# VH-VL binders against q9h9l3: the designs that were tried, part 9

Target 1, 176 residues: q9h9l3
Amino acid sequence: PRKMVAIDCEMVGTGPKGHVSSLARCSIVNYNGDVLYDEYILPPCHIVDYRTRWSGIRKQHMVNATPFKIARGQILKILTGKIVVGHAIHNDFKALQYFHPKSLTRDTSHIPPLNRKADCPENATMSLKHLTKKLLNRDIQVGKSGHSSVEDAQATMELYKLVEVEWEEHLARNPP

## First folded at step 1 (VH-VL)

Design fc (framework fv_fezakinumab)
Fold by OpenDDE, second read of step 2:
Structure fc (fold): chain C 176 residues (1-176), chain A 122 residues (1-122), chain B 111 residues (1-111)
Amino acid sequence: as target 1 above (176 residues)
Amino acid sequence: QVQLVQSGAEVKKPGASVKVSCKASGYTFTSYYMHWVRQAPGQGLEWVGWINPYSGDTFYAQKFRGRVTMTRDTSISTAYMELSRLRSDDTAVYYCARGSYYKSSGYPFDYWGRGTLVTVSS
Amino acid sequence: QAVLTQPPSVSGAPGQRVTISCTGSSSDIGAGYDVHWYQQLPGTAPKLLIYDNSNRPSGVPDRFSGSKSGTSASLAITGLQAEDEADYYCQSYDSSLSGWVFGGGTQLTVL
């Protein structure tokens, strides 16, 4: 049996006009919500847009940030062999330039039973904030200071737990 | 039909250990968390912890950390709870109960064993 | 000692309506966690009576109902019957303790 972790990443804008999303923070929590990893990450390219209101990333966070290549290695070491839970996790993996096996990936933005539980359309992509509020009655991503990737990762894990049994059974019957 | 069959009553001395078993049937054992709840004589219910029978992962109430160990044997669909360094106030009926680790909604403890009386006395 | 607060006892005559309160805090019921109720007949294991605040499992009469508001929950029993004499426990989850919590239990006596 494999252990389960939840991941959430914050990205900043790099490249021309800051349209490239580059990893600037990554948080990983275990099944119980304990933080396994939480680091600011320095992108290989110049940051054009910190996207602070969403990412929570500021220039000062990059002063001692872990270089991307090193951080990526650390993160991959944690993720390898585990079931990885995330919300819209394809974005996180893209930013990491790493793709976890589909069979070991759980995306809470694409779990119909989760949406059903939240009285949302099953095929809709709901925000982590909305699902967390509806199902956990908890407010995340509050204020203008940006997201907390730790908070988001924890929320994601808790949301998944609500449908874990049902979804794991479904996946067992319908392997990706 | 879901059934949780627990081991028989135990009598232990202070300082000893006790291991209670809970055999599950009528459902997929590894698909549901197994909880343990105890009830001292004439008192209320107290949650001890849970085990994920699939992964073997456990989570214990803070009060019992360091003294309780939950395990399982998937081959026989049986969960175990071991409590060590027993004291008189550990005297209670210990229940296993099926229920997922859902924090906010759903999957309550929907099936319970009949309980195992553990008596700790000098 | 119990995190959730219940009255130690309630009583009613057959046919009457009784209510059992369950008062929590901002870290459990008040945090939005659902409340479950269990019935424990004398000498038996607890039985799930109400789940997710107000739902009844199969076999539970509609005389039993549950509600939740703010930091509190309530179990209502209408048409009280002799067989309803039991202990009743509310249950929720406490985020500060990272664990399941029970009320102290309420002994219901049918007069």
Scores: ipSAE 0.011, ipTM 0.567, lowest interface PAE 8.9, mean pLDDT 91
Fold by ESMFold2-Fast, scan of step 1:
Structure fc (fold): chain C 176 residues (1-176), chain A 122 residues (1-122), chain B 111 residues (1-111)
Amino acid sequence: as target 1 above (176 residues)
Amino acid sequence: QVQLVQSGAEVKKPGASVKVSCKASGYTFTSYYMHWVRQAPGQGLEWVGWINPYSGDTFYAQKFRGRVTMTRDTSISTAYMELSRLRSDDTAVYYCARGSYYKSSGYPFDYWGRGTLVTVSS
Amino acid sequence: QAVLTQPPSVSGAPGQRVTISCTGSSSDIGAGYDVHWYQQLPGTAPKLLIYDNSNRPSGVPDRFSGSKSGTSASLAITGLQAEDEADYYCQSYDSSLSGWVFGGGTQLTVL
C-alpha cells in the first residue's frame, strides 16, 4: 500500500514586524484526499501579523487552538515513516521544528517533470495555484480571505499523483 | 514565467527626483511583497524597503526615510520607487525583487528585475 | 550596526572546495532568522542560490550547499568550476533594524 500523506501548514507572523513565521494551522490528507488532521495551532510567541490574506487565520481561531507542543506531537506521529508530499515543504518542516528524511520527502515546487507538464521552465519555482490551474484545471486560493490548508494539501497530493510513477522511478535511479 | 520588467536608465541632476517602475507578470501581484535593493558601482547590495501590493503598506530602511516613497498600481501589476533630493552618492543600479512565499522567515528574494541604472551628476 | 561580515575574497583551483563565511550578530542570524545566498555574475542581477539556510532552488547543482549555526552561516562550493567565478552575498533579517541586511560580498576567483 501507498503510505503517503500530503501536508500544508499556515503561518502567522511573530517577532519584529511579524517577519518570523510561526505555525498556526496544519492540515494533513491521505493518498485519496481524506482529512487525517486539521487543527488551528497556538504559537508560543505573540502574534504580530495574522497574515490573513494568505493564512485565512483570524484572532477568533486562536481562542480554542491547540498549543504548539501538543499539536507538534500529534502531527509528527502521523508523518513519521511515511512519504510526505508538500509544496515548498521545507517551510512546513521548519515551522514544525522537524527533520523529515529527504528520501521520504516529495516537494511539488521542485519536481522538474511537473513543471514540464505545465509548460513552465524546469528550474522555476511555480506557485501551487498556478500548477493546479494548469494541470488540474481547478482554481484554488480564490479571493482575499486566505487559503484553505485542506484544499491546498488535497491539490498538492493530486499534483504529485500526475508524476508519481515517473518521479518514483527517477528517485530509485538517483537516490537523494 | 515570472518576470519583473524595470524602466530604463535615468540621468538626474542633484536635488531632482527619480521614479523607477517594476512591472510584474506571471504571478498574482498582490500575493508577494515587492522589495527594492540598490547597488552603487563596485559596491555591495543595500536594501531600500518593501511594499505590500495588497494593502499598499510600506516600510523603508532608516537611511532612506523621508526621501523614498513606494507605491503600486494593481490594475497594471506595477510597483514604483521614487527617490527625492538626489545626491551623487545615490548613483546606483536599483533592483526590484519579489519577496518569496509568505511562510518564509524573512522572505528570500526569488526573482529580480534586471535593474535600472540611476546616474546623479551635475 | 548589523552588517553581515563576509571575507572580501576567496580563491581556489578547479575541482577544489571553497567555503564562504557569513557572520552576524544576536539581532539577525543569532536571533534565528534564515540566511539566503545570492550569486551575481559580472554585469547581471543577483540570482537566488540558497534560501532558508540550506535549500536549493531548482537548477542549482548540489555542489552548492548552505549551513547555519549560532551567529554564522556558510556557503560551501565543491568541485569548483570556472563558471562559479562571481560575487556571492549572504542575506538575513535584522530585528534591531527591522529590515533586511546583506553581507559585504565575497569575490570568488577560480585560478
Scores: ipSAE 0.372, ipTM 0.752, lowest interface PAE 2.3, mean pLDDT 90

Design fc1 (framework fv_fezakinumab)
Fold by OpenDDE, second read of step 2:
Structure fc1 (fold): chain C 176 residues (1-176), chain A 121 residues (1-121), chain B 111 residues (1-111)
Amino acid sequence: as target 1 above (176 residues)
Amino acid sequence: QVQLVQSGAEVKKPGASVKVSCKASGYTFTSYYMHWVRQAPGQGLEWVGWINPYSGDTFYAQKFRGRVTMTRDTSISTAYMELSRLRSDDTAVYYCARDLRGYSYGTFDYWGRGTLVTVSS
Amino acid sequence: QAVLTQPPSVSGAPGQRVTISCTGSSSDIGAGYDVHWYQQLPGTAPKLLIYDNSNRPSGVPDRFSGSKSGTSASLAITGLQAEDEADYYCQSYDSSLSGWVFGGGTQLTVL
């Protein structure tokens, strides 16, 4: 079977009024939850808003952060040929300024069987936090220190594993 | 109508620099990545890099890193590609090409007519 | 020297069907990255012909079609016409190079 990884990115605000979401951290884990990549990333533009309460990113994290261009290359190499699992993953790809093949992408925010399992409307967009609590009985994104992209990536992978067989079969019959 | 108008042909000596311009019209300049692709005479296409006209962020092919600089002037919807330390194998037609999507996806839907850069001693 | 491999030339008579292959590797087409095709008429800039493996931009006739499988892609031209004489390039992304790559190009001659 094709190798699978999960990705989660944290973004900070750049550009006018900090409205542009720029990649500031990226975490990638394998099927078992082992960390393959976890780096702070330096955006090419000045950071206006660290969005710390959500991103967990602080100014000190940017001191030795990997320049975006370099990080992007590293990340893309890791993702190559993999099934990439993420939650609302379009945001991660947008921040990366790269889009993985749709056929190799799994977005846990858009998997009806996953929602069904969590007793949620199948066509609703549920948060990673909610699904993780409901299905894994695990609390993530707690406190005020911001998100942990590693934790979120791991949770995302675990969620997908719950519906992997069913969903992969569905995708095989209905290729995107 | 989308149009990409490039600057005229250049003749340079080895070691010199060249800066090619690409003026965009018919669409929102800052909403689409601009790529540069070159083609040596009688040869194939080679991707050079892209620029995000909105942020000015750039990404270059490994081969050209350290020698290429892409910039833009949003006030006149113009992208620039500067290649330094020119050598004979840099002789090519250089194209600017718009990305089909608002992100760097790598689908080039509109092309300039190209700018011939000749490097010879 | 091109990362993607294309036959240097193909030919066909008017009305015939021709195919142009594009062979990649595990780091590009084989990695699942989409393939795009460009048509370059003599003395002109390339034109997008096929994007995302099989989609045609507006203005491209349906006699042009693209497909992708495994590490390779293919451009098919049915009902070959004289105006189809051009160079054709496939394009994809290569993660090992962190950049977009082209095939070497195929010169199509209409007999």
Scores: ipSAE 0.000, ipTM 0.541, lowest interface PAE 12.6, mean pLDDT 91
Fold by ESMFold2-Fast, scan of step 1:
Structure fc1 (fold): chain C 176 residues (1-176), chain A 121 residues (1-121), chain B 111 residues (1-111)
Amino acid sequence: as target 1 above (176 residues)
Amino acid sequence: QVQLVQSGAEVKKPGASVKVSCKASGYTFTSYYMHWVRQAPGQGLEWVGWINPYSGDTFYAQKFRGRVTMTRDTSISTAYMELSRLRSDDTAVYYCARDLRGYSYGTFDYWGRGTLVTVSS
Amino acid sequence: QAVLTQPPSVSGAPGQRVTISCTGSSSDIGAGYDVHWYQQLPGTAPKLLIYDNSNRPSGVPDRFSGSKSGTSASLAITGLQAEDEADYYCQSYDSSLSGWVFGGGTQLTVL
């Protein structure tokens, strides 16, 4: 069996009016939820909008953050060759400027059986917070201090494990 | 219909720079990454880099870093690739190509007809 | 030099089957990255023929098929036609280079 990890990234706003999403934190956990990587990451461009309410990132986190180029190398070394689980994971890969093979990617925002278990329309894109509350009876992303990418990555792995057997069988019969 | 229309052939001396344009039509320009791929005469294909027309973000193959710059102008749906400090081995047809999935995925579904850049004394 | 290895040429008679191989390494095809194939007729730009290992774009006949196993991929052309005479390129992503890579190309001659 191929190894599996879950990832969640936090992005800050850079570029004109802060419209560009730049990587500012990345957390990776293994199948059991143990943290393999969790670092604040310094974007190469000036941060216009910390998006603190959602990202949890403040100016002080950037003082000794790992430069983007170095962090990217570390992260890609962990992800390469593994099944990578995420929620709306395209955004994370885009921020990493990284392409991960589709056959090794699992996006919990696009797994019909998971939505079905949550009594949601199979093809709707549901938030991580909603799915975690419905299926794991757990509140994540609480309060006004921003999200924890570790908490989000752990929740994402646990959600995937609820449908893993069914979904892996589906993918074996219907390769992406 | 999706179309990528490239600028005409260029002849340059070693050490000069060249800027090739690629005008897109038939789709939403900012929704798809644009790649640049080159092909030396009688040789194979070589990936140069991509630009996200929405954000202006770019990523270049290591071989071209420091010499290539990709930009775009959203008001005229046009992408540009500028290659500086030209060498004779930069002689090639340069293609722009659209990424099939609207983000960097590397499946080039539509290609421009190519721009021949000749570097000679 | 190309990162992915293809035979420089292949030939077949009309109606026959030909197969073009594309061999990579543990950092590209072997790492699970998808393989795409392009057809280039003389004097023209490449055209997408197969994407994500085995999918055909609209307008590509089912005589063209792709497959991937281990560190290699292959393009199969059945019912060979004269108009299939072209150069064929495979493409994948290489994680060690952090970029897209191509095979050296295979010239198909229809005898």
Scores: ipSAE 0.006, ipTM 0.564, lowest interface PAE 10.3, mean pLDDT 88

Design fc2 (framework fv_fezakinumab)
Fold by ESMFold2-Fast, scan of step 1:
Structure fc2 (fold): chain C 176 residues (1-176), chain A 123 residues (1-123), chain B 111 residues (1-111)
Amino acid sequence: as target 1 above (176 residues)
Amino acid sequence: QVQLVQSGAEVKKPGASVKVSCKASGYTFTSYYMHWVRQAPGQGLEWVGWINPYSGDTFYAQKFRGRVTMTRDTSISTAYMELSRLRSDDTAVYYCARSGTYYYGSGSRFDPWGRGTLVTVSS
Amino acid sequence: QAVLTQPPSVSGAPGQRVTISCTGSSSDIGAGYDVHWYQQLPGTAPKLLIYDNSNRPSGVPDRFSGSKSGTSASLAITGLQAEDEADYYCQSYDSSLSGWVFGGGTQLTVL
């Protein structure tokens, strides 16, 4: 499969003391950075902690949010059969309660050549903010009002494009 | 060594509930999903659902929703599967099995498996 | 009915090669999900034999191999031995069901 999308999700805290991460927003962009999906998502459980400083989510966003079951179906239709790019993407898949094929998954937090280009140790897990600043000379996740999942998904796709040829060749020789 | 030890065989009447346990050892219990799979006599393997021991989150196959409940107790590294409103066609060996996530090395494969718990439902 | 299709039985003589097929659909194997294979000896729990299409766990001899193409996967066993007599199950993940799916199982008889 050649089609590629990038995803970024925002989670809120549910369950005891807000320790469970529940999906509350999802953004998906295509190879060129065009938005394919961007919706606020209503968790089936009571929200204990909006985690607004990181998620950017407030009570107002939940009023007309898409219910989790419906949103999940829409998202999976977009992801199925495509190469999906994300940063620490296992957290996004966990929030979606979804297992994407390993061979079609690209995690920019675990691509050694990307760290090498950023003058970082190859085995270190670097933040999306740091890699984007170092390699794209762009500031994302600015301020204390929360992250934009659209901005994060777009940055993630652009980062992957920097190593795409090299990494796809590596994966062809070393299937995951 | 990584092991999953299951509770002993059960005999139940139709309409009753059964609760099977699976005790994990030799690894970090909260780092892997626990699955339940059943096998009716002479039949194939059928996936029932999973629990994430870290969060307590569960997901059940459509066929079992409303009748199955999966729980865990992290203090004793034990997972439980309770099946209610038992029917004779629920007679099967019930296995627990471990899986990872895409980024924990073991991926989606089931390894190890418990030895199974035979549940017989008869009048 | 099982979601993945396997032949119900296969047989071969000692030293021969057998192949067990596993056929899925566009929502599982065809969607790119990895295929795993399990061996179940009579009266025992299944044991992982092949994972992520073609990889062998420690202790599995190289006469067992796996492959995947399109909507199907195959398990090949060369140099058949009497102890290979068992049921073999393929497994994948199905996105439309949001869950793990198994083949119906194939009983291997060593003649």
Scores: ipSAE 0.054, ipTM 0.665, lowest interface PAE 5.9, mean pLDDT 89
Fold by OpenDDE, second read of step 2:
Structure fc2 (fold): chain C 176 residues (1-176), chain A 123 residues (1-123), chain B 111 residues (1-111)
Amino acid sequence: as target 1 above (176 residues)
Amino acid sequence: QVQLVQSGAEVKKPGASVKVSCKASGYTFTSYYMHWVRQAPGQGLEWVGWINPYSGDTFYAQKFRGRVTMTRDTSISTAYMELSRLRSDDTAVYYCARSGTYYYGSGSRFDPWGRGTLVTVSS
Amino acid sequence: QAVLTQPPSVSGAPGQRVTISCTGSSSDIGAGYDVHWYQQLPGTAPKLLIYDNSNRPSGVPDRFSGSKSGTSASLAITGLQAEDEADYYCQSYDSSLSGWVFGGGTQLTVL
């Protein structure tokens, strides 16, 4: 079986109106929740909106941030060949401008058994925060300091582990 | 209808630069990657690189890094590929092609393609 | 030069079935990336023929089919017709290169 990692990225706003979501931090954890990667990342374009209240990113974090292209290479090296778990992970991949095989992608925002376990509608998109609270009895993304991508990645992995067996069997029978 | 209209054929000398344009229509220009693929006469397809028209971010195949520059003008939905320090083996038809910005949705497939721009490099 | 391997040429008579193989590696097809196929008629630009391993865009006859297994993909053409004479290219994504890769192309001749 392939190794699993969980990823969570924080984005800042770039472009004329800050509408472009650019990668500013990426955290990757292994199956056990150990941090494999956690770096602040410098977007190639000027940051217009740090989105601090959500991203936790501040200007000071960008002083020694890893340039995007370098970080991207580092991240992709870690992700390659692995099952990548994330929440609404398409946003992370988009920010990374990266393509991961669908068959090796696990999006906890689209796992019906996970929602079912949380007494949520199976076809609804639930937040990571809600699922984590409901199923792990843990509060994440608290306070006004923004999200912790490490915390979110760890929570995502823990959530997936709750339904891993069932979901992997489902995927085996119904490959994407 | 989605279509990509490319600029006309170019004839260049070795050492010169060429800039090919690709005007997109029929879709939101900034919602899709624009790729460039070339094909030398009688040869296969070779991926050159892509640009994200929304952010302007680019990624080039290693072979072309340092010589290729991809840009775009969102106001006219046009992508550009400039290749410098041309040599004879750069003679090829250069295509622009559209793809999705991530694996899902339009994905990694190229559709549609421009009709191609012949660039001839000769002394 | 080409990262994916295709036979340089295949041929068949009208009405026959032909297959074109596309062999990749552990970093592209074998890594789980989807394979796409393009048809390039003489003197024209490539057009998408098969996407995501086995899907046909609108307008592509069901005579064309694609499959993928392991590190390889295959394009099958049944009921071969004269208009099928063209070059065919497979394409995938290579994680090690962080870019798209093409096969060397296969020239299909209808006898």
Scores: ipSAE 0.423, ipTM 0.829, lowest interface PAE 1.7, mean pLDDT 93

Design fc3 (framework fv_fezakinumab)
Fold by ESMFold2-Fast, scan of step 1:
Structure fc3 (fold): chain C 176 residues (1-176), chain A 122 residues (1-122), chain B 111 residues (1-111)
Amino acid sequence: as target 1 above (176 residues)
Amino acid sequence: QVQLVQSGAEVKKPGASVKVSCKASGYTFTSYYMHWVRQAPGQGLEWVGWINPYSGDTFYAQKFRGRVTMTRDTSISTAYMELSRLRSDDTAVYYCARAKYSSSWYGYFDLWGRGTLVTVSS
Amino acid sequence: QAVLTQPPSVSGAPGQRVTISCTGSSSDIGAGYDVHWYQQLPGTAPKLLIYDNSNRPSGVPDRFSGSKSGTSASLAITGLQAEDEADYYCQSYDSSLSGWVFGGGTQLTVL
């Protein structure tokens, strides 16, 4: 059986007018929610907008942050060959400049049975905060100081575990 | 206007090194990765590698590792590709190209230089 | 050889439709990486024609279109004109090679 991890990344704005999302923090947890990786990451481009209200990233976090090239190598070693769980995970993979095989990717923002359990339309993209509150009775992303990528990765793994058996069986019959 | 201007044609002997330049203008040089692609006469396109102009980080195709070095000078918005220990089969037009990652991080080359012909002959 | 497979040549008459195929594997197109197309007129640098499977840059006529299915992609050209006579290259990313890959190129002749 393939091993499974969950990932959540925080991005800052780089490039013209801060419109490019660049990796500034990455958290990876195992199936049980134990932290395998959690580092602040220094983008290779000048940071124009820290997006602190959402990312929780401040200028001081960039002091001694792991350079992008090194962090990317470490992260990809953890992800390669594993089933990777995330929420709106395409954003995380874009920030990593990495495309994980669709057959090994699980996106909790696009799992119809998960939405069904939350009494949401199966085709809707629901926020991680909403699904976690509805299905796990937990509040995440509280306040205006930014999100915890560790907390988000842990919540994402727990949400996936609610539908894991049903969804893996579906994917076996309907390969992506 | 947005453009990439490359250095002129070079003729080199086997075993020599060549350094091709690519000067960017009309956009923020450090905001986009620069790739290098070559094309032997009458043949197809072959990817060589990329440089991040902000950090100086590079990544090269396995075939060129140990022989290619990519650098940049941000003060003049210019990227360089140096290929050493030249062989006759390195004869090609070498292009620099800007990578755009709008909807795909392993994106496409939306802006190309006109190419630099490097001829390796004895 | 090139990593992506294209026919070496295609031909058509003015006003006709032609398609150029691009076949990959499970590590590139089949893995979900986007396909891009470049047009190269004789003596010029390649020019971006189609990006992210089906999008056209400003200035590219709507008679050029792209599609992707499974491990393959196609470029369709309708209303052929003499000016379309060029080499066409598909491009994607290959995870097993950790790099950008191109098709071998297709020479289009307008009869």
Scores: ipSAE 0.000, ipTM 0.483, lowest interface PAE 15.7, mean pLDDT 87
Fold by OpenDDE, second read of step 2:
Structure fc3 (fold): chain C 176 residues (1-176), chain A 122 residues (1-122), chain B 111 residues (1-111)
Amino acid sequence: as target 1 above (176 residues)
Amino acid sequence: QVQLVQSGAEVKKPGASVKVSCKASGYTFTSYYMHWVRQAPGQGLEWVGWINPYSGDTFYAQKFRGRVTMTRDTSISTAYMELSRLRSDDTAVYYCARAKYSSSWYGYFDLWGRGTLVTVSS
Amino acid sequence: QAVLTQPPSVSGAPGQRVTISCTGSSSDIGAGYDVHWYQQLPGTAPKLLIYDNSNRPSGVPDRFSGSKSGTSASLAITGLQAEDEADYYCQSYDSSLSGWVFGGGTQLTVL
């Protein structure tokens, strides 16, 4: 069986109006929630909007941040060959400019059994915060200080573990 | 009609630069990544890079980093690929190709331009 | 030079079945990335033939089929016709290169 990791990324705004989402932090945890990777990342372009209230990223975090190209290489080495769990993970992959195999990707924002367990519509897109509260009775992303990508990655992994058996069986019968 | 219209053939000398254009029509230009793929005469296909027409974000194959620049003008739904410091082995037909993505986003190329021949010779 | 390996050429008589193999590695097909196929008629741009291993776009006849297993993929053409004479390319993604990769191409000749 393949190893499983969960990933969460924080993005800042770059480009003329800060509309480009650029990777500024990436956290990866293993099945047990142990942190495998957690680095601030320096985008290749000037940061226009730190999006601090959501990202938690501040200017000071970029002082010794890992350059994107280097960080990307490090992250890809970790992800390669593994089942990668994330929430709305397409955003993370986009920010990484890396695409993981569909068959090895698990997006907790698109797992009907998970929503069902949380008494949510199966086909609705629920937030990580909501699912975590509902299913894990845990508050994440609290306050105005922004998200913790480690916390979010850990929550994502824990959520997936709740439906892992059922979902993996489903995927086996219905490969993406 | 959904199509990609590329600029005409180019003849360049070694060391020069070439800029190829690709105008999209029949679909929302900014909704699809635009890739560039080249093909040397009698050879296979080689991926060059992509641009996100919406954000302008780009990613190039390692081989071309430092020499290739992809841009776009959203007002005219046109993508550009500029290759500098041309050498003879850059002689190829350059294609723009629209990428269609499923849930994995690494996608496939469902729409191709007709190609632009770039000849580099002394 | 091509990352994915294809036979340089295959041939068949009209009505026959031919297969074109596409062999990758642990960092591309073997890593679980889907394989796509393109048909390139002489003097034309490539055209999408198969996407996501085995799906046919509209307009592609069902005599074209794709499959993937392990580190390899295969394109099968049944009921070979004269108009099938073309170059065929497989395409995937390579995580080690962080880039899209193509096979070297296979020239199909209809005898």
Scores: ipSAE 0.000, ipTM 0.565, lowest interface PAE 11.9, mean pLDDT 91

